# Designs tried in a protein design chat: VHH binders against q9lmt1. Part 31

Target 1, 351 residues: q9lmt1
Amino acid sequence: MLEKESDLTAMEKPNNKHAADSFSSEDLVSPVKKAKKSEEVSGGGEAVAAVGNREAEEDKPSFVSEEKKEFLVEADVAEDKGARHTMEDVWVVLPDASLDFPGTLRCAHFAIYDGHGGRLAAEFAKKHLHLNVLSAGLPRELLDVKVAKKAILEGFRKTDELLLQKSVSGGWQDGATAVCVWILDQKVFVANIGDAKAVLARSSTTNELGNHTEAGNPLKAIVLTREHKAIYPQERSRIQKSGGVISSNGRLQGRLEVSRAFGDRHFKKFGVSATPDIHAFELTERENFMILGCDGLWEVFGPSDAVGFVQKLLKEGLHVSTVSRRLVKEAVKERRCKDNCTAIVIVFKRV
Key: E = the ipSAE of ESMFold2; O = the ipSAE of OpenDDE; V2 = 0.75 times the mean of E and O plus 0.25 times the DockQ between their complexes.

## First folded at step 5 (VHH)

Design k04 (framework vhh_7d4b_2)
Fold by ESMFold2-Fast, scan of step 5:
Parts: structure tokens; sequence; C-alpha cells
Structure k04 (fold): chain B 351 residues (1-351), chain A 126 residues (1-126)
């Protein structure tokens, strides 16, 4: 009984535990320095092919969905390695994901994969997850919410299965967390494993007379994901039943802070899972935008703070490409994020 | 309802110390992380320091590392910022913030609310 009461008490505070993670360890072990290099396609040592390949015109891409009378979906991504020497975050921005597989139903897909111990698991998930979800029966003609959720679950399972096979043959030890979004017609599906986060900015209910003052249409930050960390009671219980040990610093086998990830093949026997939480909601005029971010973003931005930052820039008329870059720049340059920092901003415009 | 009440701001000479306090009141339904932000004239609001619910994790802006220490006393629902070796560049309005996670009973989703104090002026001048 006391043990059950202890478990219940621990559950009172799960969602914000470690929201303010410290960078003291990185500060102590080495001076981490950012380097910004111009991207250049210099090629290999292939001198024979030097003729005919000229510099492409510099256009900054923006990713937008096809126009539909109810909503235009605009999205872009920004990334910065922070104070780290390597970039282990990867991302997906597919405003029209149905181009991979023909269908009449609107399909948009966005994801961030936060690699740990290397970039290979994250890159594998980027290449294979959406294809595996489509192959598992993601609706392409008529939306069925239950079928969509089953396809996403099977896609995660299949992706991890294939990744683990590749990890054995290739000697990979790395893993990746994931936050993934699919927009099917008027429905949004959010799936996550680990500690990356999706936040929705949603308009508060305004009375029809506009009797809310100049603060009368404030955006509410809705956290759409639950973090999967080894220290949280349900995850801890699952890990302990699998024979895993959580160290004094809150890490599974002294290594992993997260309890769910793609890959991490040596930790699967200790309860590391690739099973996502999935949340679905309908797009209405109240949903303004979403922010997807790796843990590096959320270390220096609270969800409401990030929503306020993005809202201000959008009200100034800035394009989503500029907004995403400014959000990441704020996190890294002004708020001194030390970790890899990747964010996707997805804006819903009523047409 | 949650309110944050700040105290400890003031005018000090360079090299001196101040300790800011932030007392949280009201019903707390969920876990929360807390932090100190500051805003100098003409600049964006920046994170100075933050602390996890348990106090087991902290983070600091590079400009204040080694000089400022954030702490909390959960039995008193109070957070502190000990500011040592103050510099003129530390002059700003300092804001206490708390991030609360609440379940929306109508939608089943969790949302965060940031609660902010009114701000307290810290001025470092000769």
Amino acid sequence: as target 1 above (351 residues)
Amino acid sequence: QVQLVESGGGVVQPGRSLRLSCAASGSIFSSYAMGWYRQAPGKQRELVASISYSGGSTRYADSVKGRFTISRDNSKNTMYLQMNSLKPEDTAVYYCAAEYTVEDSETGFYYTEDYWGQGTQVTVSS
C-alpha cells in the first residue's frame, strides 16, 4: 500500500521533470565551440567531372502544402549544432507526402529525429519511417482515424525492426528519439518516442462581441507529446521489469536518459521501446501553428514562451522560413543552447 | 490559480551581490520548472537561469555562469537567484517564471501555462 501510494505521488509531477536540464557537464569536460562553415559541393577527388557542374542559383526553399479552401499548410525547419562538434539531429518536411504514393487525400508529414551515439539511427528513421507507415496502410483516399493510428504504430515497429537488423550487420550502436506529425485532410496525428516535443498554438475561445481586450485572442500552448524518460514512474516500472537499472543520474544502465528510442540495440533487452504515443486532433480555425523541437530547443524555451516568440514574428508578417531560423537563432545565440537545436514550425492558414 | 511574487531587486555597485526570491502561491495541480529571465532596454528577454522541479538540474546563460546560482525550496514553493560579482551589464528587469502542465479535460491533451511575476528591477551602477 505504501508502495502504491509512493508510485501515485511520483505520478503527480511527471511531465516537467528535468525540463530545466543543466549544461554543467558539457562546460566541465571540454570547451565546446561552434563552427559555421559555408556549405560547398566541392565533390570528391574527381577532376574528370569538373566541367559542366556550375553553382546553383541561391534560393532559400520554403515548404508548403497544396492549396485547399479550408487550410494552407506552410512549414519550414531550422537547425544549429549549438556548442556541439557534431550534428546528430535530422528532419523531414514533406508538405505533400502523397507524392511518394499516389492518393487523393491530403497528406503532409513532418518529423525531427534526435540522434544519440551517432547519426545513423536518425538517418535510417528519416529514410524509412514514413515509407513504412504508408506501406502499413496510412489512408490515401478516405480518412479512417483508427486505420491511420494502426498504420503509424506498425510503421514505428517495422522501422525499428529493420534498423535493428541493419545495426547488427553494420555494427551500429546509436539510437534516435522521434517526434512525427502527419496531417491527413483535416486531422493531425502526432507520434513520439523519447523527449522531443510537439507544441500546438491554439486560439482561446473569444466571445462573439470581442469582449476580450487587446489580449482577447491569446494563443494557448498545448503540449501534444509525453516525454519518455527512464526516471518517470511508468517507464521506470517497465524498465525494472526488463531487468534494467536506473543510475543516480537518472539514466538507464548509466547511459540513456530516454526510455524509448529507435535503435539502441544493446538496450532493447533492458526495456528501451520504439512504441510511440499517438495523439490525434481536428484542425479548426482555432489551431494556429505547431512547433516541433528536439530536447535542445525545449531546454531553453518553455512551450508558452516558444508560442509567444513565434506568434510575435508571424504577426509581423515574417515567412515561416524566417520564423524557424529566428527561433533556432534565439535558442542558440541569445539563450545559449549548448546541444544540437532543431525546430520545425508548421503554420495553418485559413483560406 | 498561481501567482508569482518577486523580491530582492535594487540598486547596487559593481562587484556587489543581490539575492532575488520568487514565491509561488495558489493551487499547484501539476509538475513545474522555474526560471529567471531578464530584459534590458532595447534587448529581447533572455533566460538567465532555470531549475527543474526537483532541483536536480539547472542551466545558466553563459554570461552569468560562475557568478549566479539558482536554487529552490519546494517546501516553501520559493525559488532564489543568488547574484554575485554583479556587473553593469547585468542591469535589467528580472522576471520569475514558472511552467505548469495542466490536462485539458475537454480535449484530453496536456498544455503548459507560463506564469510570470511582475518583474523586479536590478540596477548595477557606480
Scores: ipSAE 0.000, ipTM 0.184, lowest interface PAE 13.8, mean pLDDT 75

Design k05 (framework vhh_brivekimig_d4)
Fold by ESMFold2-Fast, scan of step 5:
Structure k05 (fold): chain B 351 residues (1-351), chain A 126 residues (1-126)
Amino acid sequence: as target 1 above (351 residues)
Amino acid sequence: EVQLVESGGGVVQPGGSLRLSCAASGFTFSSYAMSWVRQAPGKGPEWVSSIYSSGGSTRYADSVKGRFTISRDNSKNTLYLQMNSLRPEDTALYYCAAEYTVEDSETGFYYTEDYSSQGTLVTVSS
C-alpha cells in the first residue's frame, strides 16, 4: 500500500488536512450564548442632533470628535515546510496593492495559496488573481461593495479559466486552495476556496470589571471563511449531483479532501469549483487583527487559541514580523505541524 | 446530527486510574482533531489534551503531562483518555470536544462552536 500512496502523490497530492482544535485551558467547551444584556439595549444608536435651527450661529464642532479614525495596516508572513520535503504554499503581502493599477482608494492585498499535487497552480494564482480582480473592475476611485464583490468573483473565475488552459498545454494537474483579503479604504473583503482560513480578532463590547491579574483584554475569534470540504453536507450534495463520488475517508474520487480549488482539471467534471465565498466588513475600533493560515496552521491551532497567542505577543510589544514568525514556529516546533505551515498576521493600529 | 457521548467517569481514590471514552457520530471522525477539556467546581474550563486526526501528534497540559494519555481509534470513531496517578485536583466534569464553524447571524461571519455533550464526571476523593 506504499505503492498506492506513492501513485496518489505522483498524480495529485490530496489536501487531507483540516483545522486542528487545540483548546486553551480558558476555552469554553459548550457555549450556550446565554448571557446578560449590554447597555446597548437602552442606548440610542443614532445621533440626536436636532434638524431644527437653534439660531446659534457659532458652536462647538461636534463633528470633529466624531470623525472616523484612520487605521494603519501592518502585516507580515512566516512559513515553514514542516515535515514535508517541498514547499507548496505561496503567499502575497502587499500593504500597498495599488501600485499596478493606481487610483484614489488605498488598497492592500494579502493571500495564501496552498498547493496540492505540486506548486504550479498556487504560483499561477499568486501571479494572476490580483491582476484579474483589478481588471474585472475592483473599485479604484469610489468604493461600491457590490461592484467589489463582483470583481473578486469574476477574478476567481478568469484565473481558473486561464490556469486550466495552462495546465492542459503544460500537461500538469496541480491544484490550490486560496484565502484572499483586499482592504479598500476602511472595508475588508475576504474570499476563499478550500480549507485555508481567515480568523478575525474582534474586541468584545462586554468586559468584566473585577479581574486585573491574569486576564488581559480578551478578543473574540471570528472565523471569516467557510471550509469547502467534500465531507460537508452542502458540498457533498453538490458533488454527488455532478456525478462525483465521496469515499468513506471523505475524499472526492478517493483523492481530494477539498471540494473547491483552483486547477485540479481532472476533478472539475466531478464538481471541484473555483467559486469563492466572499465576505465584507467595516474596519472599526473593535477589529484588532486578522490571521490568515493554510490548513497546516489550523491543524494545530484552533481559532481562539491562535488569537490568544497573537494577542499575548502583541501586548508584549512585539512587531508583527516577529509575531508571525513566533506563530509559525510554535505550530511547527512545539505543536508538531507535519504539513507546510504558512501564516499572515494583519494588524490594524489606531492612529 | 453531530454527537459526542462521553463515558468512563466515576469516583476513584488518589493514585487510582480511570479511562474515559468519547463515542463520535454524525461527522467524519478521522478528519478532525479531538480534545479533552475539563471544568473543576468553581473554576473555568481547562484544556487537558489534544490528538490530531491521524493520531500521530498529541499535546498535553502541563498539569497532566506524564500521567494522562490521549488516544483514538478511527475505525471505531472513539476518543480515549487514560488517566493514571489521579489527584484530588483532577476532580472535574470532562468533555470531549471538536471544533465546528457556524455562521454569526448578526454580521454574516462565522464563529467557532464546540461539539460537546453532558460530559463525564470524575471525582478523586480519599
Scores: ipSAE 0.013, ipTM 0.354, lowest interface PAE 7.9, mean pLDDT 76

Design k06 (framework vhh_brivekimig_d4)
Fold by ESMFold2-Fast, scan of step 5:
Structure k06 (fold): chain B 351 residues (1-351), chain A 126 residues (1-126)
Amino acid sequence: as target 1 above (351 residues)
Amino acid sequence: EVQLVESGGGVVQPGGSLRLSCAASGFTFSSYAMSWVRQAPGKGPEWVSSISYSGGSTRYADSVKGRFTISRDNSKNTLYLQMNSLRPEDTALYYCAAEYTVEDSETGFYYTEDYSSQGTLVTVSS
């Protein structure tokens, strides 16, 4: 006998049909483990005794203390519905949240949520994710990178848990991909689920031996996110293990192209996850700006093309608000983007 | 050290029962969803069942629904698979598996990986 999904467990208000859509193993916040540790513990036994055996000669100029390192974050967003009848993208632009909380770390937060099947999942994520990340222990007084990453992971898990409960009670099945940025002091954290993307424009360097270690263009486009699509090996494996079927056109159950998203209640049992990939990096003089975009932007702009476009306008002295509008206008009008198109441009200026 | 150690396999006649156990260590067991996967000789891996971190939700492959029951005891860091009404086609090496978040220490990049062990053999024959 072909049976519908087991719903023997019904926590609070049981669904009138069955509780299979409450299964959300992929929404769990997994403990963090190190995949690659430095194995270069050579030389050896250099306890911190070096300072005691030498008294000042050839002193270097005093470096600036960390309290005196400053940067300004200027950011703006632009959006266009493209050829769609509805706008399912939502966004967050908070360039200086620390002013509302005196004595806390300098904080900035930016996000794009790209809705599919409606905008309710994207709207829920916009309203709740940052608050859930704060509640999960995002550092506010003293930066701890591991604690920050754990708070982001838990924030995503909690947001999807609450979102799925709301989707059941409201009878909707909307989903949303996400690309999210938090800037704490001088550390940038980038978290993503799905196919929204963050791209960093970073100045090239010359190594200590006088050779370029990378390709020699003035700004390199660095993709900070991994796309989560059902066709990619690690995602495919998880989906198949959960009993999901990937169609010949690369879609989960013939419908979803992405393998991770908020919501998508009916696909959670087939391996759709809300667990983000998180990348962190230090802001230095080399980081110029960042571009966050939904899949609609990246369909018509390659990362290097987008960096070049933004750099040209910034060099012409255009304000970030004009730059973001022109980027989206180029995508929709000149490059014929047919999907919702949303982009956030974040510019880093050293003081 | 992350370890998953299965036990409880053996030889049974058709219609018999076995209970498999998976002892987990080296990670916070209660924070992970867990799965059972099996591999019959000469065939690829087949997902059998999954359970949420709390044990409140379960899912089964159509081939085992009504016969197998997945459960967990978070106080003992142990996953179970109760197998009833066993059939010759249930003959396989059974693995437990966990999906966990990994931090690449070089890049600081977080990603998910599956962890599975060497398995426990179940043979259904007469």
Scores: ipSAE 0.013, ipTM 0.320, lowest interface PAE 7.9, mean pLDDT 76

Design k07 (framework vhh_6qgx_2)
Fold by ESMFold2-Fast, scan of step 5:
Structure k07 (fold): chain B 351 residues (1-351), chain A 126 residues (1-126)
Amino acid sequence: as target 1 above (351 residues)
Amino acid sequence: QVQLVESGGGLVQAGGSLRLSCAASGSIFSSYAMAWFRRAPGKEREFVAAIYSSGGSTRYTDSVKGRFTISRDHAKNTVSLQMNSLRPEDTAVYYCAAEYTVEDSETGFYYTEDYWGQGTRVTVSA
């Protein structure tokens, strides 16, 4: 051992290794994070009706889109309630969303809604958001990026308007964050409110003179969403302009961590918004897959770590349905995620 | 560019204490997580401790719980590992690691990158 000790002394030299694959996902566990405490408001009872909506939970779907000249989309979802008594995450996996309103453009739609204070807001968004986006003029024949973004924005506005009316008549105060994806032809649109996150795995380089298979072609984790938390400078300024107060622990009116959500009726006057950030990008051979997750997933997985985990399983030849289940199982069982944990993995196959 | 520079390693007697420090250069980056790993002679690298960017939450491997404390100074972009009640079994090269979110100024998207230090040697005599 003494001889090995002398060899290790040279490792004190300042030249750093910059390999993304040097950080092991299995060695990292996220601790207790500040959970959304909207339930402490006690404004909403637990939704007994939530147990009635279990059709999607019995059999985990594995959805694939029909082959296109450019690409095939394969996607699946997995969920686990973690240490929570209730499941307030709700999801959408529609590899062919155009069937609701037939058109010529490919339309795939995926979403996660993370409920707080009950699941009624998340369930409302699942039922109505995509339909409201279609009704607002989401392109069906020829893609116009500006028209698509306007339709998504109007869809969010209309969904929140109708949701708030129903919350008043029903006497509930539930809220929900959202991360939503539409794939129109070869463009991806990502819309989010709150702290749910979408991450893209993208190939960093292609060397036409020779691809180095031994070095591997590393995937970069690209964060496609900005979290909307009251503590962030831009959101803080907007909230304060609306007369909202942010406590020292970073919560709006001492209760909400998020600054944007569907519902949360009592916080709308203090600056809680349902206006999404919308990002669009072209789908090319560089885009490998996307991971959509609620805050529970991202509490125990960094973006690069999650991309590495999914990439390893895909390289082992595992199906997207198995990959999604393994990702959520790792988060809950091995990394001890305490919150509801939902993830959608969307894989892009070039054909 | 981001670079991790470790310091504070050395020779100490069993029962003694050492404080390791890791300084990250580059003010444009925000870290998601910072961690310490170690590798004893002839063994594989193992996890020691981690601290996360939001709220400073921490995690430790069982063998160091109650003896080691990880802390972070966001203003100085440093992570420290306070090692108390050191044992000969703690003898290893200690590595600092960080996951950073980097904004791509051309696209407005964010990338994550992992960085590793060169390591600092800790030797605990009996």
Scores: ipSAE 0.013, ipTM 0.421, lowest interface PAE 7.9, mean pLDDT 76

Design k08 (framework vhh_6qgx_2)
Fold by ESMFold2-Fast, scan of step 5:
Structure k08 (fold): chain B 351 residues (1-351), chain A 126 residues (1-126)
Amino acid sequence: as target 1 above (351 residues)
Amino acid sequence: QVQLVESGGGLVQAGGSLRLSCAASGRTFSSYAMAWFRRAPGKEREFVAAISYSGGSTRYTDSVKGRFTISRDHAKNTVSLQMNSLRPEDTAVYYCAAEYTVEDSETGFYYTEDYWGQGTRVTVSA
């Protein structure tokens, strides 16, 4: 008997159901269109224009004086080797990244790098990616969304370029996937390559069903990253155009499960890319927390299940450091995760 | 777009066995966790068992631990539930469910979406 049922009373039954279930119809998402449009309601005909206007306004150098509600960002990490001999995951937790590079714009940075074929690519990315993103022009005084995205993209490109040079001179072929988060003022940027995931816990919309658990509103799990696997149609097409072959078990050249990574020098000619998908969104009162995890975490936790697990512990008053450790402990000890398991929990608190 | 089709339900005597199967079509089967739920007459839908993306980890509700086994076959795009030592209280409609990442077309946001099969009926006679 590996799993114990919650000691929840009948009144807590719905909360236990949502926390224990990996998914249910009560967690079904209406499109986030309504939430996005409600922040910029000027008429239904301007939904697309409103999004464009918002991005343009955030890219403008001119400041508009407005009193904004402040969010406090609290985060911590936990890791475990699982059943492996070595730890090839590395991480970054910088709740105030501006301390290293002074500026008036709030900057927080979090990342997990999941190494394969050794740890050298992950270690290189941990040491150099954030610095390369800063050097490429990540905003430090006034937020410009297009400049931020361009800096992240260039940072990934430059990091892989330098990493590949070191792999040649050092005679190694290590690779690493990445999930990276930057929080600039009240906007979050998520960048990923490979199969590590970022999941957002967001307050549900009242009009969807109107039903709430006795413990409060259930949180919706939103996956902010698209996995880069060779088997996915867009990635498969890109790989095949590069002359790469995908085996029957879904591996590039019979070796790599992922289609994007830092390093993997000998697979670059077959279509392994270090170009990230970048997603940006605004922090509001609806965003509760994020979970960043390597593939080892997500192998034993569905997104909704992980959100429910973290929500329950946060509602019990546990600190984020305890929550992250209990999440990884659950994954490794109770759910028998065999791989390296690393998770970062990032909590957004109202002031 | 994903379709889930359950099969293998039927009538069995207490102590008997059944194997339920769920065939997934449409999108990549190997994306996320797969699960079985059940709804007994006059009751809400309850969790039964789940299996991770890789198939390396499983979870069960306490009432079926040691009696039920969940498994998945990526090559066949199926998830199965082997039910042994069946009891009258296992009588229910059994549903296959899959959790997938979906991109919202208007916002570009990713969210989890649950896909459900139509169910297969299991009746365990005393």
Scores: ipSAE 0.000, ipTM 0.321, lowest interface PAE 11.3, mean pLDDT 75

## First folded at step 6 (VHH; framework vhh_7ocj_1)

Design m1 (at its last look DockQ between E and O 0.23; V2 from the best seeds 0.00; counts 0 for: pae E 6.8 > 2, unsure alone 55.7 < 65)
Fold by ESMFold2, look of step 6:
Structure m1 (fold): chain B 351 residues (1-351), chain A 125 residues (1-125)
Amino acid sequence: as target 1 above (351 residues)
Amino acid sequence: QVQLVESGGGLVQAGGSLRLSCAASGSIFSSYAMGWYRQAPGKQRELVAAIYSGGSTRYGDFVKGRFTISRGNAKNTVYLQMNSLSVEDTAVYYCATEVTVEDSETGFYYTEDYWGQGTQVTVSS
């Protein structure tokens, strides 16, 4: 039986705007989140100034001729079924992702595919996406950001095309979201469809007077991915123009919450897309690690919470394999995550 | 952007109970968690309870089973049921949430905390 809904929500209108105006800076700083608030203010101002200053100077030394900045990439994954009867998450961890496409650019690839309606779409994406991206011309010799993004877009398109053919012949309706990372030399590309997330842990500028190693600076959590849900404005508009109906529960045709995914063949007509959002950034001394996670992880960890958890374990000297396992164990055992939980931790070690 | 309003505080005798309420408005759909913190005079603010988007809960160590956090039917309201109160629970109690916001300068998304103005809880011996 359905329990009666208490309509306290309707009574919360509309005086909330004035309450927010009474905030003070002291009341906005908490013991748990004090360092994040200070870092965000300092990082925002310093990051903007640092970027502008670095690009504004026309006579900067060339780092290519004196020193090539390199990063060692260490990564591992952990997964747990949680309270579900099935495991529909699938993952890829390839620190060397060259396969049969050799080249001078380092190529690493990491991904989580969160399957829904079955595991078949996620398994197909694991097998085919990276190969299709390489075949579409992912740069292997000379880094070209536009060419890399084009190869990633075409890889997603081709993978979904082939997956839909298999879905028809096999008679299944499976879908999968994706959060993917490619590292080409020192450039990181993040691509996503759906609601899995990538979070970057980035430091603020280090004060030369301060002791960075002894005091430790809290890392800022930066969410690199936008969730694709049917209720969000851009996604909603595309779905409705394609004849889709978003029900009051926020689901397309009452069934599908995500607006982008591989597969879901019966929903493609209604504007469900496999076209990813793609972001790229350079690795510098500021980028410490990334966390890729399915929605199960993020239901029990805020991004800053997860970054703090991982940072503490890394500072204790634990290897990334242990860190990823402890992150998922905390989510499932201590925080009682009910869903499948998968996380990849990717650590950037400065050389 | 996000507005949080606490209520339900007041004076109560030791061993008594109070129920705090927090009403949220604005664009809270992207909230990771909602929760309660407290700050006694001269002390640091500390976590009391949090409830995550998936319904899981977390409590500060001092709670020891005495408090319960819950959400209302529409998910815009969070409650803190406080039982077996002691003088040491006297503090200002703040509702808080962590949401994702777009950084207009970079186009990346960052997390941001929003806080209510607080409600006073006073426990007399």
Scores: ipSAE 0.042, ipTM 0.555, lowest interface PAE 6.8, mean pLDDT 78
Fold by OpenDDE, look of step 6:
Formats: C-alpha cells, sequence, structure tokens
Structure m1 (fold): chain B 351 residues (1-351), chain A 125 residues (1-125)
C-alpha cells in the first residue's frame, strides 16, 4: 500500500565571469649598417720565372668503390609449448620478404607474436602486418629510414585497426605482443609492442679479418627493444591518463600486464596501444647475430646469458637451426620455462 | 655505476647453515638475473645458483637441494640459503647480476654483468 514521500531542495550557486585580456603585436624593425671604403696600394712587378708545367698527373682518386660489404643473413626459429596447454606464439621467418612488392632493396622479415587470451590476434598479425607495412610504403628501391619507419608505424596502426574489427565481428578478445625485424639491404629496423624482445650480439672491436672474434672477446648484448608494461613509469602514466587502473600485481584492470599490444579490444579505452617503438641500425662487421624471443624465453634467459649461449654454439660451428632449437630446449627443459617459448636466431655473415 | 654489496659469509661448522645476501644498486634499468658463483683455491669459478626475471632458478650440480636462491622484497636483492654445508663448500662466494643500463647518448639499453667483491665462506670439519 504505502507511501509517497517527498520533496527537497534547490540550491543555486553562482556565475563568475572573468575576463579577456589581449596582449599585443609589436614590430621591432631596424637597422641598416653601412658601407666602408677604399684603399689602393701599389704595383711591384717582379718577374717570377717560368717554372715548367710539370703536368702533375692528377692522381685520379682511385674511387675505391667501397665494395658494399654484402651481409648474408641466416635465420631459423624454434618453438615449444612448454608447460602450457596451448601454443599461443606465432612466428614469421622470411629471408625474402618481397612478396608481391618487387624492388632492388633486399627485404627480409622476422617476427614473433606472443598471443594472450588465445592465438587469434597473433595469427591475424602474422597474416597482415608485413603486407600492411609494404602497402604503407616500405622502401623497395631507395632506402629512406624515415619512410621506412613511417611505413612500419602505419602498418602497425592498420593491422590493429583491422584486427579490432575482426575481434568485434568474431566475438573474440585476444591480444598479442610483437617483436618484428625488417632488413632492408644493410639497414635493420626493429619494432616491438609489449614485452617480446630483440637482443643484438655486437663485438667490441672490428676485427679487420671479418673472422668471428677469437674465443676471448665477449660479445656485448644490446637490447634493441623497450618493454611496454603497465607498471613502467611512462606507460603507467599514459594508462592512468586514459583512465586505466593498475592493480598491486602490476596489471591493467587486474588482468593485462602489457601496456602495448595488438588487439585487447576491451583495454584500448584504457590506453593499450599498438604503436611500436622502432629502432634502426646499420649492419657492420660488429653485428654478429640477433635473438628475437617471446617473454617466455626472457623469463629464463638474460640478454647476456642468451648471447653467451648462442655464441658458444655458433663457435662450435652449429647451424642456426640447431642453435635456435638448443636455445629453446635449454629454456624449456633445462631452465623450466613455464610459458610458451619461441626464439628466432638471426646470424649476420660477411660475404 | 652498478655496485653489489654482499653479506652473510663467515665461518661455520660442517652440517651448519649460512645465508648470503646481495643487493645491487646504481643506475639499473632492468635486472634479468642475479646469482651466486664460488671459487675455491686452485679451482675455477663455478655457478652455485641463479634466479632469473621470471623467477626460474638454476643450481650447480653440487648443490643437490642443499641451497635455495630467492629474491628479496627489496628491488635487486637476492639471498642464498645454504644448508648442510660441507668442507668442500669452502670458497669465496661472488654475487653476480645481469642488468640493463640505458646509454643516454645512443638511447640503447646495454646489458652487462656485474660482480661483487666476494664473501668468504669457510666450513670447518
Amino acid sequence: as target 1 above (351 residues)
Amino acid sequence: QVQLVESGGGLVQAGGSLRLSCAASGSIFSSYAMGWYRQAPGKQRELVAAIYSGGSTRYGDFVKGRFTISRGNAKNTVYLQMNSLSVEDTAVYYCATEVTVEDSETGFYYTEDYWGQGTQVTVSS
């Protein structure tokens, strides 16, 4: 049965207006300063003798054609599901990545996509990213680093856009991290989103003889990728500005650890981005090899440890296929990686 | 510069226990591994235990479950609990860390290994 009640109340408060101010334009112009003069002085004519024109044979600068030191690139991949029920990692190894985009520039492409919440985002990225980068104008005739970086950025953007549309239509929510390499002639571009990594093994000295540094000079491990985790200060700030909350466990909305990924449709509104960091470098005799790996690899290997492991195997004369398999086997079986484990080893050989 | 401070070494009787501690400090961008190595007189340096960024651990073959490596609550700290010590465990124990540092000039992250000064562990019969 009962009852209706009631009323209350209105309160008003108020207006405040304040003002416009204008500040102005001023001109300052000036000045011209002038012209000074003149003087003359004179003519003494001494008859310096006709020293004979020895035709200096112009030493034609021997254009030592800098023999474009061609680098051979050898690469292979290994993967293991590890202790996981499913494999969510996807990889690309394309020593010739020209596809339907012919050109004079050598083009190789290598990538690892680490899927989370499923494989669908990783599989989509594998199918579309390289094509979208090529279509965005990845250089094929004239190498321009700025053009290449722009094409990679646009390729990532377009891939994520299309992936998100498929995610909606397909009713899935998968995401994927990525580490990608493009080799255009001797220029290497490394792009990543998330916590997949690329590690370069570089010699400290250029051995004149191009021979792999004798057993004594340790290769330096150089991380070419910046990790994108929600807990990292710059990423955290960006995520928080987008209204995302990072839990005490370092996860966005208590669920996602990475701050950049393909897909993750529900987290895009919280600032998850598919914008990669891009690093570019020139291949020299100092570049020995590169290791691409998912988070699973890097949970059980440090960069220097991984470089040391690979270097040892390469010094034994093992083929890159055996090296990549042994690296993943070490990670999963010996070091008990708890996740999917994928690695690409890329060896740079001077020809 | 990255520095490692080791503690917890000393004299212990056979069958006894020690707990080593190591703390890394400096301009560390990321830590990928921390560990302990040992060097006995006239022997090569050998791995005792390592812990990686994902929490996986590695032990030397001689450890046989006697030692446990763990991370501290503080960033870049590691402990080595050593139980059932024997005279053969007498050595200088070195803390090591694999860390990434930012090169401000190049914008690259370089990964390097840093070593402590070592702490003496002596096990008496």
Scores: ipSAE 0.336, ipTM 0.721, lowest interface PAE 1.5, mean pLDDT 86
ESMFold2 (binder alone), look of step 6: mean pLDDT 75; pTM 0.745

